# Designs tried in a protein design chat: VH-VL binders against Endoplasmic reticulum disulfide reductase DNAJC10 (DNAJC10). Part 25

Target 1, 103 residues: Endoplasmic reticulum disulfide reductase DNAJC10 (DNAJC10), of Homo sapiens (Human) (q8ixb1r130to232)
Amino acid sequence: EIITLERREFDAAVNSGELWFVNFYSPGCSHCHDLAPTWRDFAKEVDGLLRIGAVNCGDDRMLCRMKGVNSYPSLFIFRSGMAPVKYHGDRSKESLVSFAMQH
Key: E = the ipSAE of ESMFold2; O = the ipSAE of OpenDDE; V2 = 0.75 times the mean of E and O plus 0.25 times the DockQ between their complexes.

## First folded at step 19 (VH-VL; framework fv_mogamulizumab)

Design d4 (from a6 with light chain N33Q; at its last look DockQ between E and O 0.83; V2 from the best seeds 0.00; counts 0 for: pae E 3.9 > 2)
Fold by OpenDDE, look of step 19:
Structure d4 (fold): chain C 103 residues (1-103), chain A 123 residues (1-123), chain B 112 residues (1-112)
Amino acid sequence: as target 1 above (103 residues)
Amino acid sequence: EVQLVESGGDLVQPGRSLRLSCAASGFTFSYYYMSWVRQAPGKGLEWVATISGSGGSTYYADSVKGRFTISRDNAKNSLYLQMNSLRVEDTALYYCAREGYDYEYFDDAFDIWGQGTLVTVSS
Amino acid sequence: DVLMTQSPLSLPVTPGEPASISCRSSQSLLHSQGYNYLYWYLQKPGQSPQLLIYLGSNRASGVPDRFSGSGSGTDFTLKISRVEAEDVGVYYCMQALEYPYTFGQGTKVEIK
């Protein structure tokens, strides 16, 4: 359900034509830990509707920087041919679902 | 107390190998990128290598690529630098440095440094 | 590689006087989100380097407010409003925008 994306596969994935909602996180980030269970529940709820990804910025922070990440967690929608859209809403499952369904 | 302690520095001949170690304490080691920075006698600072918290990513200065390997053992809170094919120009005090991390906002700053371990490469 | 150029390389200062060190990068250190990946370090005589300024303008913990970092893009400045004896050492700027990380040559600050 949640696909861990690494540098070598990231661009191919988000440009595949499918809609991706990606969580950029860091292992030591308390807010990332808070979001983790919500993200898992969210991923289950929208399974099959869009692709859910995760990027461990603790493994490759340069990838995260390249994607415009400057804080953790950062949540972005990716669609081929379009600029990424950063999520700024509440980190509740309901809000995440609502946002995802708008795209 | 947050602390880094380097060891392994020695006098060796060119072409030889040496392994440096850095023992970390006082913080969650695996959460931080770690780096080696060296300083030749009487010279400035030179970045050598960096490794991510998990060890999944490594980065090297061109001057050491193919010869040096940075690694870590998070279970032992230890950072290593395997130095092969040493050259005279590798002579330096080698610092272990933590790349300070604001888990929410920033990283990259070398906020903790060890005392350094001296590597001398001489014929 | 990003070339970091400091000036001056030697800076004798009278105690109580201000000091200013320039650091110039060969390319912009400004991230798309508005942060400059420029850091300042001080290496006091016989000691390991210590962080002074991170992200261009933020003082590290324990750093006196007489130190300040400013600038953006390719031009940065470290200022000491009133130099004290304990400020003697070599100051380095460093970029961490991209690998390889690169340091300036260092500026040796001494008391006249």
Scores: ipSAE 0.515, ipTM 0.888, lowest interface PAE 1.2, mean pLDDT 94
Fold by ESMFold2, look of step 19:
Structure d4 (fold): chain C 103 residues (1-103), chain A 123 residues (1-123), chain B 112 residues (1-112)
Amino acid sequence: as target 1 above (103 residues)
Amino acid sequence: EVQLVESGGDLVQPGRSLRLSCAASGFTFSYYYMSWVRQAPGKGLEWVATISGSGGSTYYADSVKGRFTISRDNAKNSLYLQMNSLRVEDTALYYCAREGYDYEYFDDAFDIWGQGTLVTVSS
Amino acid sequence: DVLMTQSPLSLPVTPGEPASISCRSSQSLLHSQGYNYLYWYLQKPGQSPQLLIYLGSNRASGVPDRFSGSGSGTDFTLKISRVEAEDVGVYYCMQALEYPYTFGQGTKVEIK
């Protein structure tokens, strides 16, 4: 399940002790639209293994800026007590799964 | 053709209310942050308010906070500014502006502007 | 609030000559990931403003290459390499790093 994260809940969710993989996106971004089907398939494949989130930067641009997001889409792994880890790989499901399993 | 058309400017007395509209066409309205920017006669530009694409986030200049309300109706491709408790210093040409985007980057540029609608507040 | 200060406020020019406009911010506009949230607009006489430069140095679509933006942090410059008659108007810098968005006072460019 892909959980939409808003400002009021973001920090509590990513500091809950669970591992989160979060997609920071914008509705107007074509690369974000291209990723969306793959992200959904990825979320289904890893269901129950980690939490999958999304932040609509078109709704709260400043939250995204505050979290160090400078481009769309930006994909980050969060876990309490660790610095966020940005995903820099290609945007295939196979690469996303591989990256998630490393963390 | 991308177009923004403002309307609703008028001459009103201080303390009164006025509602501005901006009709958008030629682009997917709900994708874009929209803003109002004003320019007093012979003066520079002043940002007034911004609303997110969904309408879920709004931001205001301190000079208008509590008196003005920005809103949008995405089904009608329309942006609004409700201006209450108007003051003489609110006299200005009010522009509707689209905040532009880059497919991969934050982009807060006002890339499309309307022609403006004139609000005059005097007694 | 981030204060934006332009210099000069009035700039008489001769066609064919270069022109330069300075914009300073009271706080750095450089985002930690390397972008400056600084924008330049031109308002020609009787017209709505138009975007010239975004993110400090990038020309907007359709803007001639005689316009260039430079600078980082708190100091920014707009240059016109060879001023043309159609370039007259008021130039504004704007920051969009944080709300409230703020503009400089404007620089009026006129033919001498």
Scores: ipSAE 0.275, ipTM 0.794, lowest interface PAE 3.9, mean pLDDT 88
ESMFold2 (binder alone), look of step 19: mean pLDDT 92; pTM 0.947

Design d5 (at its last look DockQ between E and O 0.73; V2 from the best seeds 0.00; counts 0 for: pae E 4.2 > 2)
Fold by ESMFold2, look of step 19:
Structure d5 (fold): chain C 103 residues (1-103), chain A 122 residues (1-122), chain B 112 residues (1-112)
Amino acid sequence: as target 1 above (103 residues)
Amino acid sequence: EVQLVESGGDLVQPGRSLRLSCAASGFTFSYYYMSWVRQAPGKGLEWVATISGSGGSTYYADSVKGRFTISRDNAKNSLYLQMNSLRVEDTALYYCAREYDYEYFDDAFDIWGQGTLVTVSS
Amino acid sequence: DVLMTQSPLSLPVTPGEPASISCRSSQSLLHSNGYNYLYWYLQKPGQSPQLLIYLGSNRASGVPDRFSGSGSGTDFTLKISRVEAEDVGVYYCMQALEYPYTFGQGTKVEIK
């Protein structure tokens, strides 16, 4: 349900023509651990409507810096040909679904 | 509590190999990027190599590319530097260093070991 | 590669008086995420380096408040508001914006 994206495949995936919602996280981050179950539930609910990804910034911090990540977790929507859209809402499933449906 | 201890430094002839070790304790080792930084006698600091927490990404100074290999064993809380084809200019005190996660962005070397001395001399 | 240049390279100081060390980079260290990837370290005689300042201006844990970092982009300054005898050693700036990470040449601070 959740596709882990690494440097080599990141750009190809988010430019594939599919809509992506991506969780940029660090393995040492407590807020990232708190988000994890909600992110999984969200991914199940929107399955088939958009692609759900995750990037481990603990393994490639420079990719995360390039994408404008300045805190963890950071949640972005990627659409081919458009600037990424950062999610700024609370971390409830309901808010994530609402945001995703706007896009 | 948080501690890094280097070992494996020695006096060797040019062209030989050494393997340095760094034992980590007091923190979750796999969460942190780790680096080697060296200091030639009477000289400044030079970054040598960095490895990501999982070991999936490695980075090297140009002066050591192709000769040195950084690696880690997270089950043993250990960082390594394999140093091949050693040259006189590799003579230095070698530090291992932890990269601290300020707002979860690892950049600064916040914990340093005491260093292990490598001397390359004919 | 980003070249880091410190001045002065040698800084004799009188205890109780202020001191300043300059660090300049060959390109801006200010990332689009808003952070300056500039760090200051002190290496006291016979010791390992220790972190003083991270991200340009933030004091590391346990660092006395007489140390402050300032600047942005290419020009950075470390200030010691009142030098103490325990502040002697070599001060290094470092950039971590991009690999290879690079240090300045060091500034040796000594009591006059």
Scores: ipSAE 0.247, ipTM 0.790, lowest interface PAE 4.2, mean pLDDT 88
Fold by OpenDDE, look of step 19:
Structure d5 (fold): chain C 103 residues (1-103), chain A 122 residues (1-122), chain B 112 residues (1-112)
Amino acid sequence: as target 1 above (103 residues)
Amino acid sequence: EVQLVESGGDLVQPGRSLRLSCAASGFTFSYYYMSWVRQAPGKGLEWVATISGSGGSTYYADSVKGRFTISRDNAKNSLYLQMNSLRVEDTALYYCAREYDYEYFDDAFDIWGQGTLVTVSS
Amino acid sequence: DVLMTQSPLSLPVTPGEPASISCRSSQSLLHSNGYNYLYWYLQKPGQSPQLLIYLGSNRASGVPDRFSGSGSGTDFTLKISRVEAEDVGVYYCMQALEYPYTFGQGTKVEIK
């Protein structure tokens, strides 16, 4: 359900025509660890409605920089032909679902 | 205690090969980018190479591209630098350094080893 | 490559007096994400380098508040409000905006 995206496949994925909600995280980030279970639950709840992705910035931080990440975790909505939208809301499943359904 | 300990430095002739090691302890090694930074005697700091936590991404200074290979064994908490075709100008104290990934900010060399000396001389 | 230029290269100081080191980059270190990828390190005599400032203006853990980093874009400054004997060493700025990472020449701070 959660698809790990690497540099070579990222652009193709987010420009595929499907709506993507992507978590940019770092393995050493405590807040990322806190979000992880919520993100998994969120992904399950919205399965089939949109694509859920994850980018390990610990594997390719330059990819994360290129995508405008300036903190961990960073959550972005991607839709083909549109500028990414950063999520600034509460990191609760309910808030994430609400935000995702608005896009 | 977070610690990095380099080893493998030696005196070698030009054209020879040498492999440096860095043993990490006190932190989850695989979470961090690791780097080698060298310092020629009496000179400044020079970045040599960087490797991502998983080892999937590597970066090199032009001065060592094609000759040096950075690698890691996360199971052994070890960082390596394979140095081939060594040149006199590669003579330096080689530091192992951790790139700390702050929660809200990017990386910095926050932990350094004491370095291991590589001397290339004919 | 991004060229880093420090000034001065030698800085004799009197204990208790302030010190200032300049670091200039050949291109802006300000990323679109809003951060300046400029770092300051201190290498005390006979020791390994240690991080002082990250992302231009943030003190690393354990760094006294007499140290401060400022600047943005291409011009950065490290300041020591009151130099102490333990502050002797070589200070380096470094950019990590892009590879290759590049260091300044270093500024040797000594007590007069």
Scores: ipSAE 0.636, ipTM 0.909, lowest interface PAE 0.9, mean pLDDT 94
ESMFold2 (binder alone), look of step 19: mean pLDDT 93; pTM 0.950

Design d6 (from a6 with heavy chain E104Y Y105E; at its last look DockQ between E and O 0.70; V2 from the best seeds 0.00; counts 0 for: pae E 5.6 > 2)
Fold by ESMFold2, look of step 19:
Structure d6 (fold): chain C 103 residues (1-103), chain A 123 residues (1-123), chain B 112 residues (1-112)
Amino acid sequence: as target 1 above (103 residues)
Amino acid sequence: EVQLVESGGDLVQPGRSLRLSCAASGFTFSYYYMSWVRQAPGKGLEWVATISGSGGSTYYADSVKGRFTISRDNAKNSLYLQMNSLRVEDTALYYCAREGYDYYEFDDAFDIWGQGTLVTVSS
Amino acid sequence: DVLMTQSPLSLPVTPGEPASISCRSSQSLLHSNGYNYLYWYLQKPGQSPQLLIYLGSNRASGVPDRFSGSGSGTDFTLKISRVEAEDVGVYYCMQALEYPYTFGQGTKVEIK
């Protein structure tokens, strides 16, 4: 459901023509830990509607910098040929679903 | 308290091998990138190698690539540097350093340094 | 590799007076995410390096406010507004935009 993306496959995945919603996180980040259950529930709710990804910035922080991540967690929608769209809302499942449906 | 303690520095002949250790305490070791930085006598600082928190990613300076191997044992809170085919120019004080400054601004700053362990390579 | 060049390499100072150290990089350290990946360290005599400034201009915890970092892109400056005797040592700039991480040559600050 949640696909872990590493450097070698990231660009190919998000440019595949599918819609991706990606969670950029760090293992040492408490806000990232707080989000994790909600992110999993969100991924189950939108399964089949869009691709749900995660990037461990603790394992490749250069990838995260290249994608404009400057704090954790950072949640972005990627679609081929378009600029990534950052999620700025609260971390509730309802808000995540609403944001995903707008895009 | 957060602490890094290096060990394993020695006087060795060129071509030999040496293994440095760094014992970490006071923080969740597996969360942090760890690095080795060296300083030749009377000279400046030179980055040597970096390893990711899980150990899955490693990076090396060109001067040591193929000769040195950085590794970690997260169960023992320990960082290692295996140094093979040592050369006179590898003579330096070797520091263990933690990468990261602010928990919420996770970055590449060397915010915690050990006291260093001296490696001397000479005939 | 990103070359880091400091000037001056030696800086005799009078206590109570300001001091300034320049660091120039061979390529921009300003990432598209808005951060300059430039860091300043102080190595006091006989001690390990300590972090002074991160991401160009932010003081590390416990660093006195007489230290300030400024600049962007390829040109950066560390300033000490009023030098104190405890500020002697070698100051290094470092870039962490890309591997290999590289340091400047160091600026030795001494009381004259």
Scores: ipSAE 0.119, ipTM 0.744, lowest interface PAE 5.6, mean pLDDT 88
Fold by OpenDDE, look of step 19:
Structure d6 (fold): chain C 103 residues (1-103), chain A 123 residues (1-123), chain B 112 residues (1-112)
Amino acid sequence: as target 1 above (103 residues)
Amino acid sequence: EVQLVESGGDLVQPGRSLRLSCAASGFTFSYYYMSWVRQAPGKGLEWVATISGSGGSTYYADSVKGRFTISRDNAKNSLYLQMNSLRVEDTALYYCAREGYDYYEFDDAFDIWGQGTLVTVSS
Amino acid sequence: DVLMTQSPLSLPVTPGEPASISCRSSQSLLHSNGYNYLYWYLQKPGQSPQLLIYLGSNRASGVPDRFSGSGSGTDFTLKISRVEAEDVGVYYCMQALEYPYTFGQGTKVEIK
C-alpha cells in the first residue's frame, strides 16, 4: 500500500501517469511519528484510487531538498506533467482523503 | 550530555591504512547525519565525508573518493572512517561532527564536534 | 564546487569595538525552499570548532546576541557588535547547499 520511494525510482514513479500522494518524513521527526498512524490508515482507505508513497529523508535528504521539501513531514501530490502540489491542510485522515479526491 | 569522542589516529607511512572511530553518546545516534571534517596542521577546515542516519547515503570529498569509506554502526552508536592508500596530504586532525537536527529540521549545521584524532602520514 | 571566500583573513580588533567578516560564495546558497545554507563556526585556540550561526542568520544555542549573521544568496556577513577577549579565534563560513561541503579560508580574529 505505502510504497517507499528512493532516488532511483522516484521520478519514474511519479511520472508513471498515476496520481501519487507522497509523505516526506524523517525518522527523528516527532510530527512525522504523529502522522504515521494516520498516513497508514489513509493509505488503506484510498487503496486502489491513487498511489501512496513515502520518502525517508533520513536516507536521502538531498532527494527531499530537490523535491522542495523544507519541513517534516511534507505531503505532496504528484501527477505526470504537472507541478507538485503541497498539502497544507489538517493532518487528519478525513482531510487527507478529501484533498486526495480533489486531485 | 551530548558527546563525540574520536579515536584511532596514528602515525603511519604512505600507502598504509587506518581506521578511525567516533563514539557518540547523549542523543539518538541514528537520527542524525554524521560527518568527518579534517584540519591539517595550521590550516583550515576541510569536509571529508558524510553519511546519512540510516547509512543509506554516503558522500565524499574528491580528495578522498576511492580511498576513504565512511560507515556507521547505529547499534553501537559509532561512526567510522576507513582510510586506505593514505597520503602525506591526509595528515590532519580528524573531527567527528554531528549534523544538527534540533535547531531546524532542515538544519545541516555541524552542531556537535569531537575533540579530534590526529592522523600523521609520513615516510 | 562552491568556492567560499572570506575577507579579511586577519582581523585585529580592540576590545569593545565591532567586527565584521564577509563570506562570499561562487554561487547562490539560497535554496528554492527559502533557506540559505550558510553556516558560521568559531574555533577558539586549542579547541574544536563550534557552531555560531546556522542557515545564515540564526544564532546557535548559547551564542551571545552580540553575534549576528546576515546576507542572502552569495554575500553573507558575520558581525560582532562588541568584541570580547573570549571571541578570539578563527571564524569559518561553510556552505552546505550541495556536496562537497566547502569552507571559507577562515578569518583570524585577534585582540590588538
Scores: ipSAE 0.738, ipTM 0.925, lowest interface PAE 0.7, mean pLDDT 95
ESMFold2 (binder alone), look of step 19: mean pLDDT 92; pTM 0.948

## First folded at step 20 (VH-VL; framework fv_mogamulizumab)

Design e1 (from a6 with heavy chain F106Y; at its last look DockQ between E and O 0.86; V2 from the best seeds 0.00; counts 0 for: pae E 4.1 > 2)
Fold by OpenDDE, look of step 20:
Structure e1 (fold): chain C 103 residues (1-103), chain A 123 residues (1-123), chain B 112 residues (1-112)
Amino acid sequence: as target 1 above (103 residues)
Amino acid sequence: EVQLVESGGDLVQPGRSLRLSCAASGFTFSYYYMSWVRQAPGKGLEWVATISGSGGSTYYADSVKGRFTISRDNAKNSLYLQMNSLRVEDTALYYCAREGYDYEYYDDAFDIWGQGTLVTVSS
Amino acid sequence: DVLMTQSPLSLPVTPGEPASISCRSSQSLLHSNGYNYLYWYLQKPGQSPQLLIYLGSNRASGVPDRFSGSGSGTDFTLKISRVEAEDVGVYYCMQALEYPYTFGQGTKVEIK
C-alpha cells in the first residue's frame, strides 16, 4: 500500500507513468505523527487507483530538499512529465481523496 | 538540559588512528542529524562530516573522505568519528554539533555544540 | 564548493555603536523553496560557537534583538544595532545549501 521511497528509486518510481501521492515526513515531527494514521487510511481507500508513497526525510534530508520540501509533513502529487503539485488542503482523509481524484 | 560532550582527543603521530566520541543528552538523539566541525588552533571553523538521524546517510569533507568515518549509536545516544591515517593538518579542536530540528526548515543549523575535544597530530 | 567571503575580517567597535559584517557567497544560497541557507554563528573567546541567525534573517532562540540578519542570494549582512562588551568574539557565516558546508573566514569583533 504505502511504498517507502529512497533516493535511488524515487525518480524511477514517480516517472513510471503512474500517479503518485507522496508524504514527506520526519520522525521527530509531531504533525507527521498526527497525519500518519490518516495517511494509512487514505492509502487503503485509494489502493489500486494511484500509488501512495512515503519519504523519510530523516534518512535523506537532501532528497527531500531536492523535491522542494521545506516543512514537514509535505504532500506532493507526482505524475510523469509534469511538475509536482504540492497539497495545501486539510489533512483529512476526505480532502486527500478528493484532491487525489482530481489529478 | 540539552548537552553534547566530546571525548577521545589525544596526541598522536601521523598515520595513526583515533576515535572520537560525543555523548548526547536532553533530547531525542535519533531525530537529529549530527555533525563534526573542527577548528585548527587559531583558525576558523571547518565542517568535517554529517550523519543523518537514522545513520542511513553520511557526508564528508573532501579533506577527510576515505580516512574518517562518522557513525552513531542511537541506543547509546552517541556520535563517533573514526579517524584513520591522521595527518598533521588534522590537528584541531573537534566539535560535536546537532543540526537543529523543527517542523519546518532550519534543520541545517548547528544549534547545539559541545565543548570540543582536542586532537593533535605531531611527529 | 561554495566559497564564503566575509568582510571585514577585523572589526573594532566602540560600545553602543552599531556594527555590520558582510558575507558573500560564490553562488546563490537562495533555494527554489524560497529560503536562503545562510547561517551566522558567534564564537566568544574561549567558548564554543553559538547559533545567532538561521536561514539568513531569523534570530535563534535567546539571541538579543540587537542582532539582525539580512540579505538574499549571494550577499548577506549581520548587524548589531548597539554593540555590547559581551558581543566580542569571532562571527562566522556558513552556507548549508549544499555539501560541503562551508564557513566564512570569520570576523573578529573587538572593543576599541
Scores: ipSAE 0.786, ipTM 0.933, lowest interface PAE 0.7, mean pLDDT 95
Fold by ESMFold2, look of step 20:
Structure e1 (fold): chain C 103 residues (1-103), chain A 123 residues (1-123), chain B 112 residues (1-112)
Amino acid sequence: as target 1 above (103 residues)
Amino acid sequence: EVQLVESGGDLVQPGRSLRLSCAASGFTFSYYYMSWVRQAPGKGLEWVATISGSGGSTYYADSVKGRFTISRDNAKNSLYLQMNSLRVEDTALYYCAREGYDYEYYDDAFDIWGQGTLVTVSS
Amino acid sequence: DVLMTQSPLSLPVTPGEPASISCRSSQSLLHSNGYNYLYWYLQKPGQSPQLLIYLGSNRASGVPDRFSGSGSGTDFTLKISRVEAEDVGVYYCMQALEYPYTFGQGTKVEIK
């Protein structure tokens, strides 16, 4: 399941001790729309292995700015006690799974 | 063509209320942050309020906080500013403005402006 | 609040000559994401403002290349390489790093 993260809950969730992979997106972004079905499929494949989140930057642009997002979509892994890791690869499900398993 | 058209400006006495409207056309209204920016006669620009695309987040200048309410109706492609407890210093030309959107990059620029609607607060 | 200070406030220009407008902020506009949240607008006489430069140095669509923005952090400059009569009006810088968004006082550019 993809968990939509709002400002009030974001820091508590990603610092809970669980591994999170988070999609920072904007509703008007065509690349974000292109990613959406792949992100859903990816979330199903890794269910129970890590937490999958999404942040709507169209609703809270300042949260995304505070987390270092400078373009859409931006995909990050969050681990408690570690700096977030940005995903720079292609947006295929296979590459997303490979990246998640390395981290 | 992309267009913003403000309306609802009027001459009112201090302490009264006024509601401004901004009609948007030529773009997907719900995708964009929208703002009100005002300009007192002969003066510079002052940001007033901003609302997110869904309407879930709102922001206000301190000078209007608690008196003004920004809102939107995405089904009608319309932006609103409810102005209560108006003061003489609220006298200005009020612009609605669209905050730009870059498909790949973050962009907060006011890229489209309306013609403005004049609010005069005078006894 | 981030204070934006423009200089000069009045700029008489001769057509064909270069012009330069300074904008300084009371705190850095450079975010750790690499962007300067600094914008330039032109308001021609009797018109609504129009966007010239976004994120410090990028020209908006349809803006002639005689306009350029530069600077980073707290010190920014708008340059017009060769002023034309149509460039008269009031130029504003604005920061959008944090709310409240704030504008400079404006620089009135007019033909002398």
Scores: ipSAE 0.275, ipTM 0.802, lowest interface PAE 4.1, mean pLDDT 89
ESMFold2 (binder alone), look of step 20: mean pLDDT 93; pTM 0.951

